# VHH binders against Flagellar brake protein YcgR (ycgR), part 2

Target 1, 263 residues: Flagellar brake protein YcgR (ycgR), of Thauera aminoaromatica (c4kar8)
Amino acid sequence: MAELSTPSPASPAPLDGGRGDELEKFTLRGARQILQLLQDLITHRGLITAHTGGGHSFMTAVLKVDEERGRVVLDPSPDPQANRRALAAPRLTCVTQLDGIRIQFPLVGLGEGQDKGRPALFAPLPAEMLRLQRREFYRLQVPLAHELSCLLKAEDLARKPVEVSARVIDIGAGGVAVVVPTGAAEFVIGGTLPACRLALPDGEPIELDLEVRNLNRQTQRNGTEQLRVGLRFAALPRAADTRIQRYIFKTERALNAKARGGL
Short names: E, the ipSAE of ESMFold2; O, the ipSAE of OpenDDE; V2, 0.75 times the mean of E and O plus 0.25 times the DockQ between their complexes.

## First folded at step 3 (VHH; framework vhh_7pa5_2)

Design c1 (from b1 with S30D S31D S57D Y105W; at its last look DockQ between E and O 0.15; V2 from the best seeds 0.00; counts 0 for: pae E 4.3 > 2, framework grips, placed apart)
Fold by ESMFold2, look of step 3:
Structure c1 (fold): chain B 263 residues (1-263), chain A 120 residues (1-120)
Amino acid sequence: as target 1 above (263 residues)
Amino acid sequence: QVQLVESGGGMVQPGGSLRLSCAASGFTFDDYAMSWVRRAPGKGPEWVSTISGSGGDTSYADSVKGRFTISRDNAKNTLYLQMNSLKPEDTALYYCAKDLGYSTWEFDYWGQGTQVTVSS
């Protein structure tokens, strides 16, 4: 009876354009790049999920690019209500993957018509397209049961060395986020924490240098303040990278299996 | 590399049956839900059926409920679609797709498709 469409811990939703500075380096804006990527979707018969807002979506595909008119041509849905929602939406957000690379692009000004006697949807070419590998956007939310921790070698207010065992709340290819009590140590954005130790469930802890990228104060339900510290891997040996990627991959598979009620 | 190869399509009379197969390789098959998607002549893609990684949960489009049965053999890395009581409107190119399991359809890989033609 379980719903097959229940989301996994991985991020399935369209990425919000309001994250523009984080996503800018993955954004294609060149007209030739955009046309080529759309043509690749056509060539590979890409299956696209088009989001119309309010949690509604439908399946579509790019039929062709009309370069002369500056338009992209899409399959309409077999569901007339989905088509009406798409035509009424101020923005259609298209999401797909091509060879494991996530592709996302907006369409504005969607209209309906015919393409060689076949019903079709039309829109101006997108001004931008996101193209990013999973590694570049994926952060595994670490299961509490794994008790993943990172020993931080930092300094206190008096500039004395202090070791802080911090709980890892998420992990990706480029770093971790941890939580510590406010005041446990002094953290400075851009500062380096050498010889920290990341404890994975199997094997010896990984020694690595971390760079502080962000700090966010949080208040817990009991009123205790804690600090969320975003940390980048500064110089990650290949063996350490491989262990981290293997942990992420195996854990994500286990979590996806659990969320789907099956494995 | 991920590879999905469909087979078992063909021409049948209305009321006939076909069984489609999809051979999967290049990923841990059991970890992923799998879907069948079809594309009728002159129409866009239409979701047909989904099966969970374990095979314990299935779902079907209203147009095929009671006539089609999705299944999988995880030991052979193979997905199946048993199609009974076929109708002319079932004529389509049928694709096997690796389903990421989200609340909306998002597939990262799909096959070339196998043609099913139901002619009266």
Scores: ipSAE 0.249, ipTM 0.710, lowest interface PAE 4.3, mean pLDDT 82
Fold by OpenDDE, look of step 3:
Structure c1 (fold): chain B 263 residues (1-263), chain A 120 residues (1-120)
Amino acid sequence: as target 1 above (263 residues)
Amino acid sequence: QVQLVESGGGMVQPGGSLRLSCAASGFTFDDYAMSWVRRAPGKGPEWVSTISGSGGDTSYADSVKGRFTISRDNAKNTLYLQMNSLKPEDTALYYCAKDLGYSTWEFDYWGQGTQVTVSS
C-alpha cells in the first residue's frame, strides 16, 4: 500500500460573483433562509471547509447560530496556524454539502472567543448563502468521439518528470476523471500536478493545476490494468471555467437531443 | 439515497484498540475515495485518513500515522478504521465521509459519527 502524502488544503477559487444572473437564482439572501440553512448544517453536523485565501483552508463546523447577536459560532481548527490565518483573513469562504447540494457562504469579521468555556470562532451571520444544485457536481460522461485528453505532468517511480496523455472520461465544474496507462506515472492522493493541459474540442488546451483526489485501479476484462484518476481543478482561471462549463452544457444538450431522436 | 452509517465506537483505555466500520449505500462505493474525519469537543473537524476507491492508496494525518489503518471492503461496501495505541487525544466523534473529489477536504456525504472515548 503506497502511503499517500497528507493532502494539502487547496482553496477552491471563490466563485467569482461574476457568474451574474445564474448565480443569483441560487443565492439565498433572506435572513430566515440563511438561519434555517445554518441550522440544517448544525443538525447534519456539517463538515465545512473554510478557505482563508492563498491556498489555505481548514475544516470547521457550525456550533451555534446566535440569532440574538446575529452571529455564527464555529469550531476552531485544531491547528493554531490555521486559526491565525482565519483571523487574519479579510474573508472566509466556507464550503460544504447538504444532501448533495453544494453550499457556499462568506464570513467576514471573524473573531475568536469562547463558547461555554470552549474556544470558538465568531462571525456575523453571512449576508448570503449560495446553494448550488446538482448541476455543479454533475459529471458529464465524455463521449468517446470527443477524444478529450489531459496532458498530466507527473512523476515516475524514480521521481523523474513525465508527461502522460490521459483520456478524460468525465468532466465537471470541479474536475475531471482520467484514464492513465498503468505504470505511466505515480500518483498520490492529495498531490498536485502543476501546469497540466486539458484539451477541449473548442480551442487551445487549457493550462491548469490539478490535484489528485482519487485513484481507482481496475483490471479490465482483457486482463489489462487501468488506472482511473480523479482530479480536481486546483487553480482554474475564470476563462477556463467558462470554457469548461460551455463544453459541458453544449455536450449535454447534444446528448439529450440525440437521446430524443433529434440527431 | 446515499447513506453512511458508522459503528464500532466506544470507550477504551489508553493504549487500547478499536475498529470502526462504516456501511455505505446509495452509490457506487468503489468509485469514490473515502475518508475518516473526527471532531473533538472544542476542536474543529480533523481529517484522519483517506483511502482510494480501489483501496490501493491510503493517506493519514501525522497525528495518527503508524497507529491507525484505513481499509475498505468494496464487496461489502464497508469502510474500516483500525485504531491502535489509542490516546486520550484521539477522543472524538469519528465520521465516515465520501470524498467529493473536487476540493480538498470536501465531502458530499458523511454519517452521524461514532463516538470514540479514550480514558483511563
Scores: ipSAE 0.808, ipTM 0.936, lowest interface PAE 0.6, mean pLDDT 87
ESMFold2 (binder alone), look of step 3: mean pLDDT 81; pTM 0.817

Design c2 (at its last look DockQ between E and O 0.02; V2 from the best seeds 0.00; counts 0 for: pae E 22.3 > 2, placed apart)
Fold by OpenDDE, look of step 3:
Structure c2 (fold): chain B 263 residues (1-263), chain A 122 residues (1-122)
Amino acid sequence: as target 1 above (263 residues)
Amino acid sequence: QVQLVESGGGMVQPGGSLRLSCAASGFTFSSYAMSWVRRAPGKGPEWVSTISGSGGSTSYADSVKGRFTISRDNAKNTLYLQMNSLKPEDTALYYCAKDLYYDSSTYEFDYWGQGTQVTVSS
């Protein structure tokens, strides 16, 4: 059994300013909303990763929200060094999930103290909280020029294994949509296609499992029928996710630049 | 809806053993790494162990290495934590947590259970 490396605290990617407008839609700035979300985190015993910078992070949780004093109370790390780092940091970036939604918020002005006789960390209420729906729902339309493809391992009508090179028409964090010639393979909604290969422009194909989620037959202008297959990433390695996200980000930037007349 | 339900906690004496279980539902269990996290009174959450989706890879916190064993039964959608040589310092609420990825864990989880209490006391 290969030993997994200890989870590396990956610093949350800086909220790139260019997505600022899009991110604004997901940013809570209302005091009541923020309080409610923090309370929800308490209710759900939210596991929070607090990033202190320099690649360091520790796990914490919201113990309580003190509305009167305008502060949040957090659990200290069991690691004294982590607490020292936290207190020394000009800003904590807190990351957590609630109901599959990523939540990110900054804390500044961290202090230590006691809550009901127990060690605790204190910070002013965050000025903003970002709720990022997993980009699972965002689909980038893949430029034709990229010629993004996915090698699907499927079966034909005779249940013989076949490999089908499919053009990727859209991609998101949660999956891809591809087009295949009609009759190239048999797809079953809910079926798993194991060990498929997604070809990104930046390197070697990514091996991944795909789950068929949607099937749509499309007739081309020339009368040729194609099958659009919606595929979910069934088992996505972290490295693969990173590459996919990078591709999406890079492509979006390029498209936006082009739209602005820069390319 | 994703559900994680921990069980197997209890009170044991130092040096004793417990086996925790986590029943998972609402997602493709084998597609995600799973982790145990614990929270002791007055302390923040602490990562304990992670197992990859297939079960082929495991990792442990130094504090539990050699004493705890994480495992999973994908056919039963169940995560386990065998805890041996328990110490008072192991007293905590133990959470089963779903990781974001198949093969590795960050300290980020998208779902976790309500926890099961483990108390090690003489």
Scores: ipSAE 0.799, ipTM 0.928, lowest interface PAE 0.6, mean pLDDT 88
Fold by ESMFold2, look of step 3:
Structure c2 (fold): chain B 263 residues (1-263), chain A 122 residues (1-122)
Amino acid sequence: as target 1 above (263 residues)
Amino acid sequence: QVQLVESGGGMVQPGGSLRLSCAASGFTFSSYAMSWVRRAPGKGPEWVSTISGSGGSTSYADSVKGRFTISRDNAKNTLYLQMNSLKPEDTALYYCAKDLYYDSSTYEFDYWGQGTQVTVSS
């Protein structure tokens, strides 16, 4: 099935779990399903990015599944510092892709040792594996020229209503990330912003309820401070979902055409 | 991160009994085989006993078979060694060791405790 040693495409950073409940429907917990998926990774020589926390990661692969001992066997890093970080980490988050499907799974209790005389890393079989189609993990970086915006109905520090026009920087099936000037409004993780308006090209704005998932303070190239706000779509109607997916598809195709020189 | 802390050692007369404990932390205890290893004065380490992750498989050195019993309580993350009919030659520093595997006969250990002293004398 693989030619000699075809590497898998590079894996993106781990998905933040958010509130966990949103990813439950994509989570495999059956022992047989987990074993089969791990075996598929071995068969296809899937390259794995193992994240140790603190922005550190290393590349690895599943060498085998030891069903008798209930363990996965991983290839150690040639970098000794990466191996030390992995062994010290409370949790190793493994991310890979198989046939366009994103796979993510935690490993806990990582240890080092030997497998048939060669150094190896060992961990108990994961209790769960996340398996996502592209639409469930992909986030389009919105071109600046599109001027996508989202009108947020938020509150100021005195809890009074405020409307903030926020630039959309990325968009996916489950939500958007936006930027606002620091101090434009008060945002609370888990808070709901009702009746916001997402403006897509070629159509009327979409009215959405949004939930605040992430907040990050940033400094722009010109020194201006801004707040990056991660927002989840609540109860997205099919028509709105279709428009969002169409925008993503058209924009991705247009960007690919530019990269190929317009041919 | 991984810690293994032995306890329960002491002085005992020949024929007596002791129960050693090893408190484990920093890893999923039930996922790994565990062993007891001892060092007598002036001697190198001697393997004593191993128990699989579930506790379903045990093994013992010939020198302790029938006298020592290894067990584990996975709910309390604790390994035990019940030592009966103790002899002066059982005098040693006893270590708790974490195996690389769930059920391994290779005795490849990645972590070791500090040990607890057992002294058998009149």
Scores: ipSAE 0.000, ipTM 0.078, lowest interface PAE 22.3, mean pLDDT 80
ESMFold2 (binder alone), look of step 3: mean pLDDT 84; pTM 0.845

## First folded at step 5 (VHH)

Design d1 (from b1 with S31D G101D T104W; framework vhh_7pa5_2; at its last look DockQ between E and O 0.04; V2 from the best seeds 0.00; counts 0 for: pae E 12.6 > 2, grease 24.9 > 24.2, placed apart)
Fold by ESMFold2, look of step 5:
Structure d1 (fold): chain B 263 residues (1-263), chain A 120 residues (1-120)
Amino acid sequence: as target 1 above (263 residues)
Amino acid sequence: QVQLVESGGGMVQPGGSLRLSCAASGFTFSDYAMSWVRRAPGKGPEWVSTISGSGGSTSYADSVKGRFTISRDNAKNTLYLQMNSLKPEDTALYYCAKDLDYSWYEFDYWGQGTQVTVSS
């Protein structure tokens, strides 16, 4: 099986694996917008999870914005090791929510110092901030009982057309992840799969154009390998988007009801 | 516990070569695409290269194509970056990163980095 190269980014981008184009329309880059959003976090006393890499994170908050020096001031961790990891990290990935909206931003060039005699962390203002509504970042883990599938129009090793029925393992507003048996087809990262069909439980399959964004080999419990394919919706008609959102909402509601009734 | 440890950085003259390594532990290494990312002084992070979990697919930033080669040894849980024809512009802290998904908000882990300095 061949896993092919991804396109190069045109500018500095965050470490997102799927490139920045899917999220670009949700990215704030204007200085005034960034300052206002940081001020909103201060005003609402938003708690921030700061990810330092290596599976480590700590809780913090924006204490103030120093507009004149172009810096943000963060609360340090009470754990000295967390602070050392933060100062050693290439960047902090800060994640928080404000009124149900996910906010994510990188801080680079983190340093330590004092603010009014108290320890604090300092960084230049972020160059960008993501502002995502839930549907733009949420991925529903698809229940096996739903048998959600996507018919992929791909090519085999001989470059002949093949159709592959792939099991959908998660679904969100921007795409799906599917699994296929190793060797079922050849996929090109960045390649387009036109006129694929997503089978939801309600109604007829949805015709979608899909773009391959990532490929990962996964080992199943029985030791066999399968290929996980991350697929972006290239252009999603409003009617198709509505059906996908309805499926996600109904499935979440049903899963929540089962969890409550299963006590 | 996931751990990524980079090594192999150093100081070299322009035109020189270095080979970076990243030792991975705490996850099934072959299940995941891996990337190299670098941070030059005064710049944000820049993606350098990605290799699929199997090693069958690679990709490179335009700035390094033809000069850098990413590879992996899944038996040793190790990622490599061979850097040839180094330029002063390649001076940066180089990080090994584990990719999880098509979305950057689900990026998992980075190492501590290894410094590469290219100067006369």
Scores: ipSAE 0.000, ipTM 0.146, lowest interface PAE 12.6, mean pLDDT 77
Fold by OpenDDE, look of step 5:
Structure d1 (fold): chain B 263 residues (1-263), chain A 120 residues (1-120)
Amino acid sequence: as target 1 above (263 residues)
Amino acid sequence: QVQLVESGGGMVQPGGSLRLSCAASGFTFSDYAMSWVRRAPGKGPEWVSTISGSGGSTSYADSVKGRFTISRDNAKNTLYLQMNSLKPEDTALYYCAKDLDYSWYEFDYWGQGTQVTVSS
């Protein structure tokens, strides 16, 4: 039985600054809306991944919203080290889901204290919360059976060209997340990987340029390091976009059909 | 609609055993890794275990390694957690969670949880 590596908390992909205008449409800035969403997270016992940077994260949940003090109360990690990292971090990036919608929000000014005699983390209410509802930001979790791959044209530590076959774990209209062995190549956030090849089940691989947007290192239990790479489609031909969208749609439909007891 | 419903929790003495179940619906169960997460009073959520979609790979938190066993029956769309040698420290609300990504402890769906209490 292959032991699954304990996932190292990956730093959330920076909110794609380049799609600033589009992201604004999905960004809640109203105090009432933010409060409501936080309350919804409480109601649904939302599991939140809080990223502290450096590839570290911990799981938390919203315990309470203190409107009077303008703060959110979070569960501390059972790991004291994670809490130390959190408190030392200039910013937490919190990621969660609600009804299949990705929610992301920053917390700044984290402190520790007691809530009703229990250890808790405190932060000012987030100034904004990103709610990704649209398909354009939707990431399809690629079924394992599809075995999507992406051939990455990258460089090693010596700046020698290397080709890395990466497993695609999720795909959206804007990019893919892949997994590669640690050390297979050197990736730089903001760097471009030219002439990569995305293999879809429906035909020939798609040649495309990819931009590195996120890097998350994970140490597996067996000591093997794995790197999750978030990649944006830097330049996607229209035909390729159509194929990707078709694949996503088809796959979603199939998943839904199966969920309904279909074949 | 995706639904996860946990069951099998209860009160048990230290050293005892429980088996949790999670009934999944609304998605292709076998295509996704599934996890157990627990939340103890006064503590944040803690990852417990994950199993791959096929069931071929499993991982455990160090705190439960050797005592807990995660398994799944894809034909029944059910996730299991066999818990042996239970300790008071294992007292928590246990959630079944659909794993979004193997690497990130991110989940897109989770149940309401089942309470496990280990006490003398």
Scores: ipSAE 0.651, ipTM 0.864, lowest interface PAE 0.8, mean pLDDT 86
ESMFold2 (binder alone), look of step 5: mean pLDDT 83; pTM 0.843

Design d2 (framework vhh_vobarilizumab_d1; at its last look DockQ between E and O 0.01; V2 from the best seeds 0.00; counts 0 for: pae E 15.1 > 2, placed apart)
Fold by ESMFold2, look of step 5:
Structure d2 (fold): chain B 263 residues (1-263), chain A 119 residues (1-119)
Amino acid sequence: as target 1 above (263 residues)
Amino acid sequence: EVQLVESGGGLVQPGGSLRLSCAASGFTFSSYAMAWYRQAPGKGRELVAGISSGGSTSYADSVKGRFTISRDNAKNTLYLQMNSLRPEDTAVYYCAKDLGYSTYEFDYWGQGTLVTVSS
């Protein structure tokens, strides 16, 4: 369990296609299901990382689905080099999140054109889309300089309300992990902590409900005992989801600036 | 659908031994870390032992030296050998599958298996 606490998070790379049997149960192949999922991405204005191969990627979004022509319309990059790589790539691998669920799909046959007089990218509808219900395949390790905290509205042993300020150590699309002093509050796996407040650097704290998913007692180098609490977003307002996603993608891009194969 | 079915619990005297089993289905067992959790009446669930997909193990301090976690990837089965049992080990024991990159966030399914240590 402690072994995985040492690896730094990698960029939001596509899941390995060589694990087809492991991921098959999360793969949508029905045309109607695929169209609906793409429409949901449009409605939520989901930000997509499009991987062009060779360790290159760019940020995009699905602007519309042209059902009659059987194609999707994507936002081009402001970087002309990224667009050239995308148009030259045999395959574009798109990765995003929707309602805490990781979405991945391939696009082949990408072309450039116009949509309402504006430049756009076009591709045939994907033949399959991965909709991975597991929220925790990726967790950003929060840089210490960001000092992310979460105010937990929990209960003590006597079931009296207590507020605990907890340091956020990782954050993903579906939740956070925090640390608190041992004994600061009682947490029950499956329990809900309503009206907690997550402090991100870019605005006022976000009010959200959290579900306790795991608990682990650990001793730090200085001998201090603390409790590591895995928390899932139980009720996530749309605006909160957007802010969390933006924070994760922006921070990840900054962390990956030096990586050879980074985004 | 992921399914985890615990078995092997029972009533045992202090100082005795039990071996718990967890039959796993609905996922590629060998690719995931697995854990045992326990919950005593009126208490939260706590991690007892974990084992990575590569076989590395970890234990709560309260059970270290007395409990041994193991896995048989050919049988899709997780085990917990519990020796030198104490009354404070009395709890419902749950098998859990790792949810993601963090080995501290596990799912568990099923009803668990009750271990009672008393004379």
Scores: ipSAE 0.000, ipTM 0.131, lowest interface PAE 15.1, mean pLDDT 76
Fold by OpenDDE, look of step 5:
Structure d2 (fold): chain B 263 residues (1-263), chain A 119 residues (1-119)
Amino acid sequence: as target 1 above (263 residues)
Amino acid sequence: EVQLVESGGGLVQPGGSLRLSCAASGFTFSSYAMAWYRQAPGKGRELVAGISSGGSTSYADSVKGRFTISRDNAKNTLYLQMNSLRPEDTAVYYCAKDLGYSTYEFDYWGQGTLVTVSS
């Protein structure tokens, strides 16, 4: 009985520094955003491929975020040689995936020690984190002028049904990201929101089921807290899919034309 | 006994440069992360720069691009090259040793060296 060695999923190679300008749109630099994303990685037990240079890497995970000390705690490699390489590296390139989104971030100033009596690696919080959506899941940033909205059928803390009108901030073939006031409803990752209504500029709202995939608390510059909710289209009729794709295409074309000075 | 002795402080004009040194003894210098802190008059002590045992560096945003932390493990010496100094950089600068092996929990402060940036 030949043990079919399940091919170890090919560690995603570090993204070659594509043109700096395009990556900026996908780069998180906000301290709170970074903290939240790191916390999400902890919550989801996201495995991280840490590249130490020279073609070497090891598997790790974020164990803890220490906000007070401004550091991240990582799981050390079971290979002492990998840890030595990591500590000697001027930069650790961490690559992971969360909810189908590739995440890449640098760590510098890596150290080793103990956390609660267990061996751990330590690093200052990353200054930036890159979130790359697969082309297949390209999400258009929705212009504010379009006033794209989604009526969410959710529940409050008391499990009472509530309807929340949410602004759509990005849209793709696979779903939408919306922003809602903090406390407007209770969202559970993996939960389904049935019979929601997505309002597009070109016609009647689209009724669809949405699955909560991501929750991010954001504090605006004015101190107002908002919840960013990443939603996947759980069931999308073909006609609705076509409308969404058409909207995305039309909007992208218009934005590109404007960027070129044509409008 | 762990000893950290800072040197290289002094009076400098805005835009000038200084190089601080910290002579370390009483521990295996190469095994520990090191850091520079500073304390301005009437302010709390703040982290300026850190360097891991392996040589990886980190900086406070206020000094990025102007300061460079480095170490010579053969000499058991930590350095801080400070360029483009500003009046707001005026402080007593302290050398610190990591509590563990690059855990970024620092202890064992030196006596400090005064840096004054004034016209």
Scores: ipSAE 0.000, ipTM 0.278, lowest interface PAE 10.4, mean pLDDT 85
ESMFold2 (binder alone), look of step 5: mean pLDDT 81; pTM 0.812

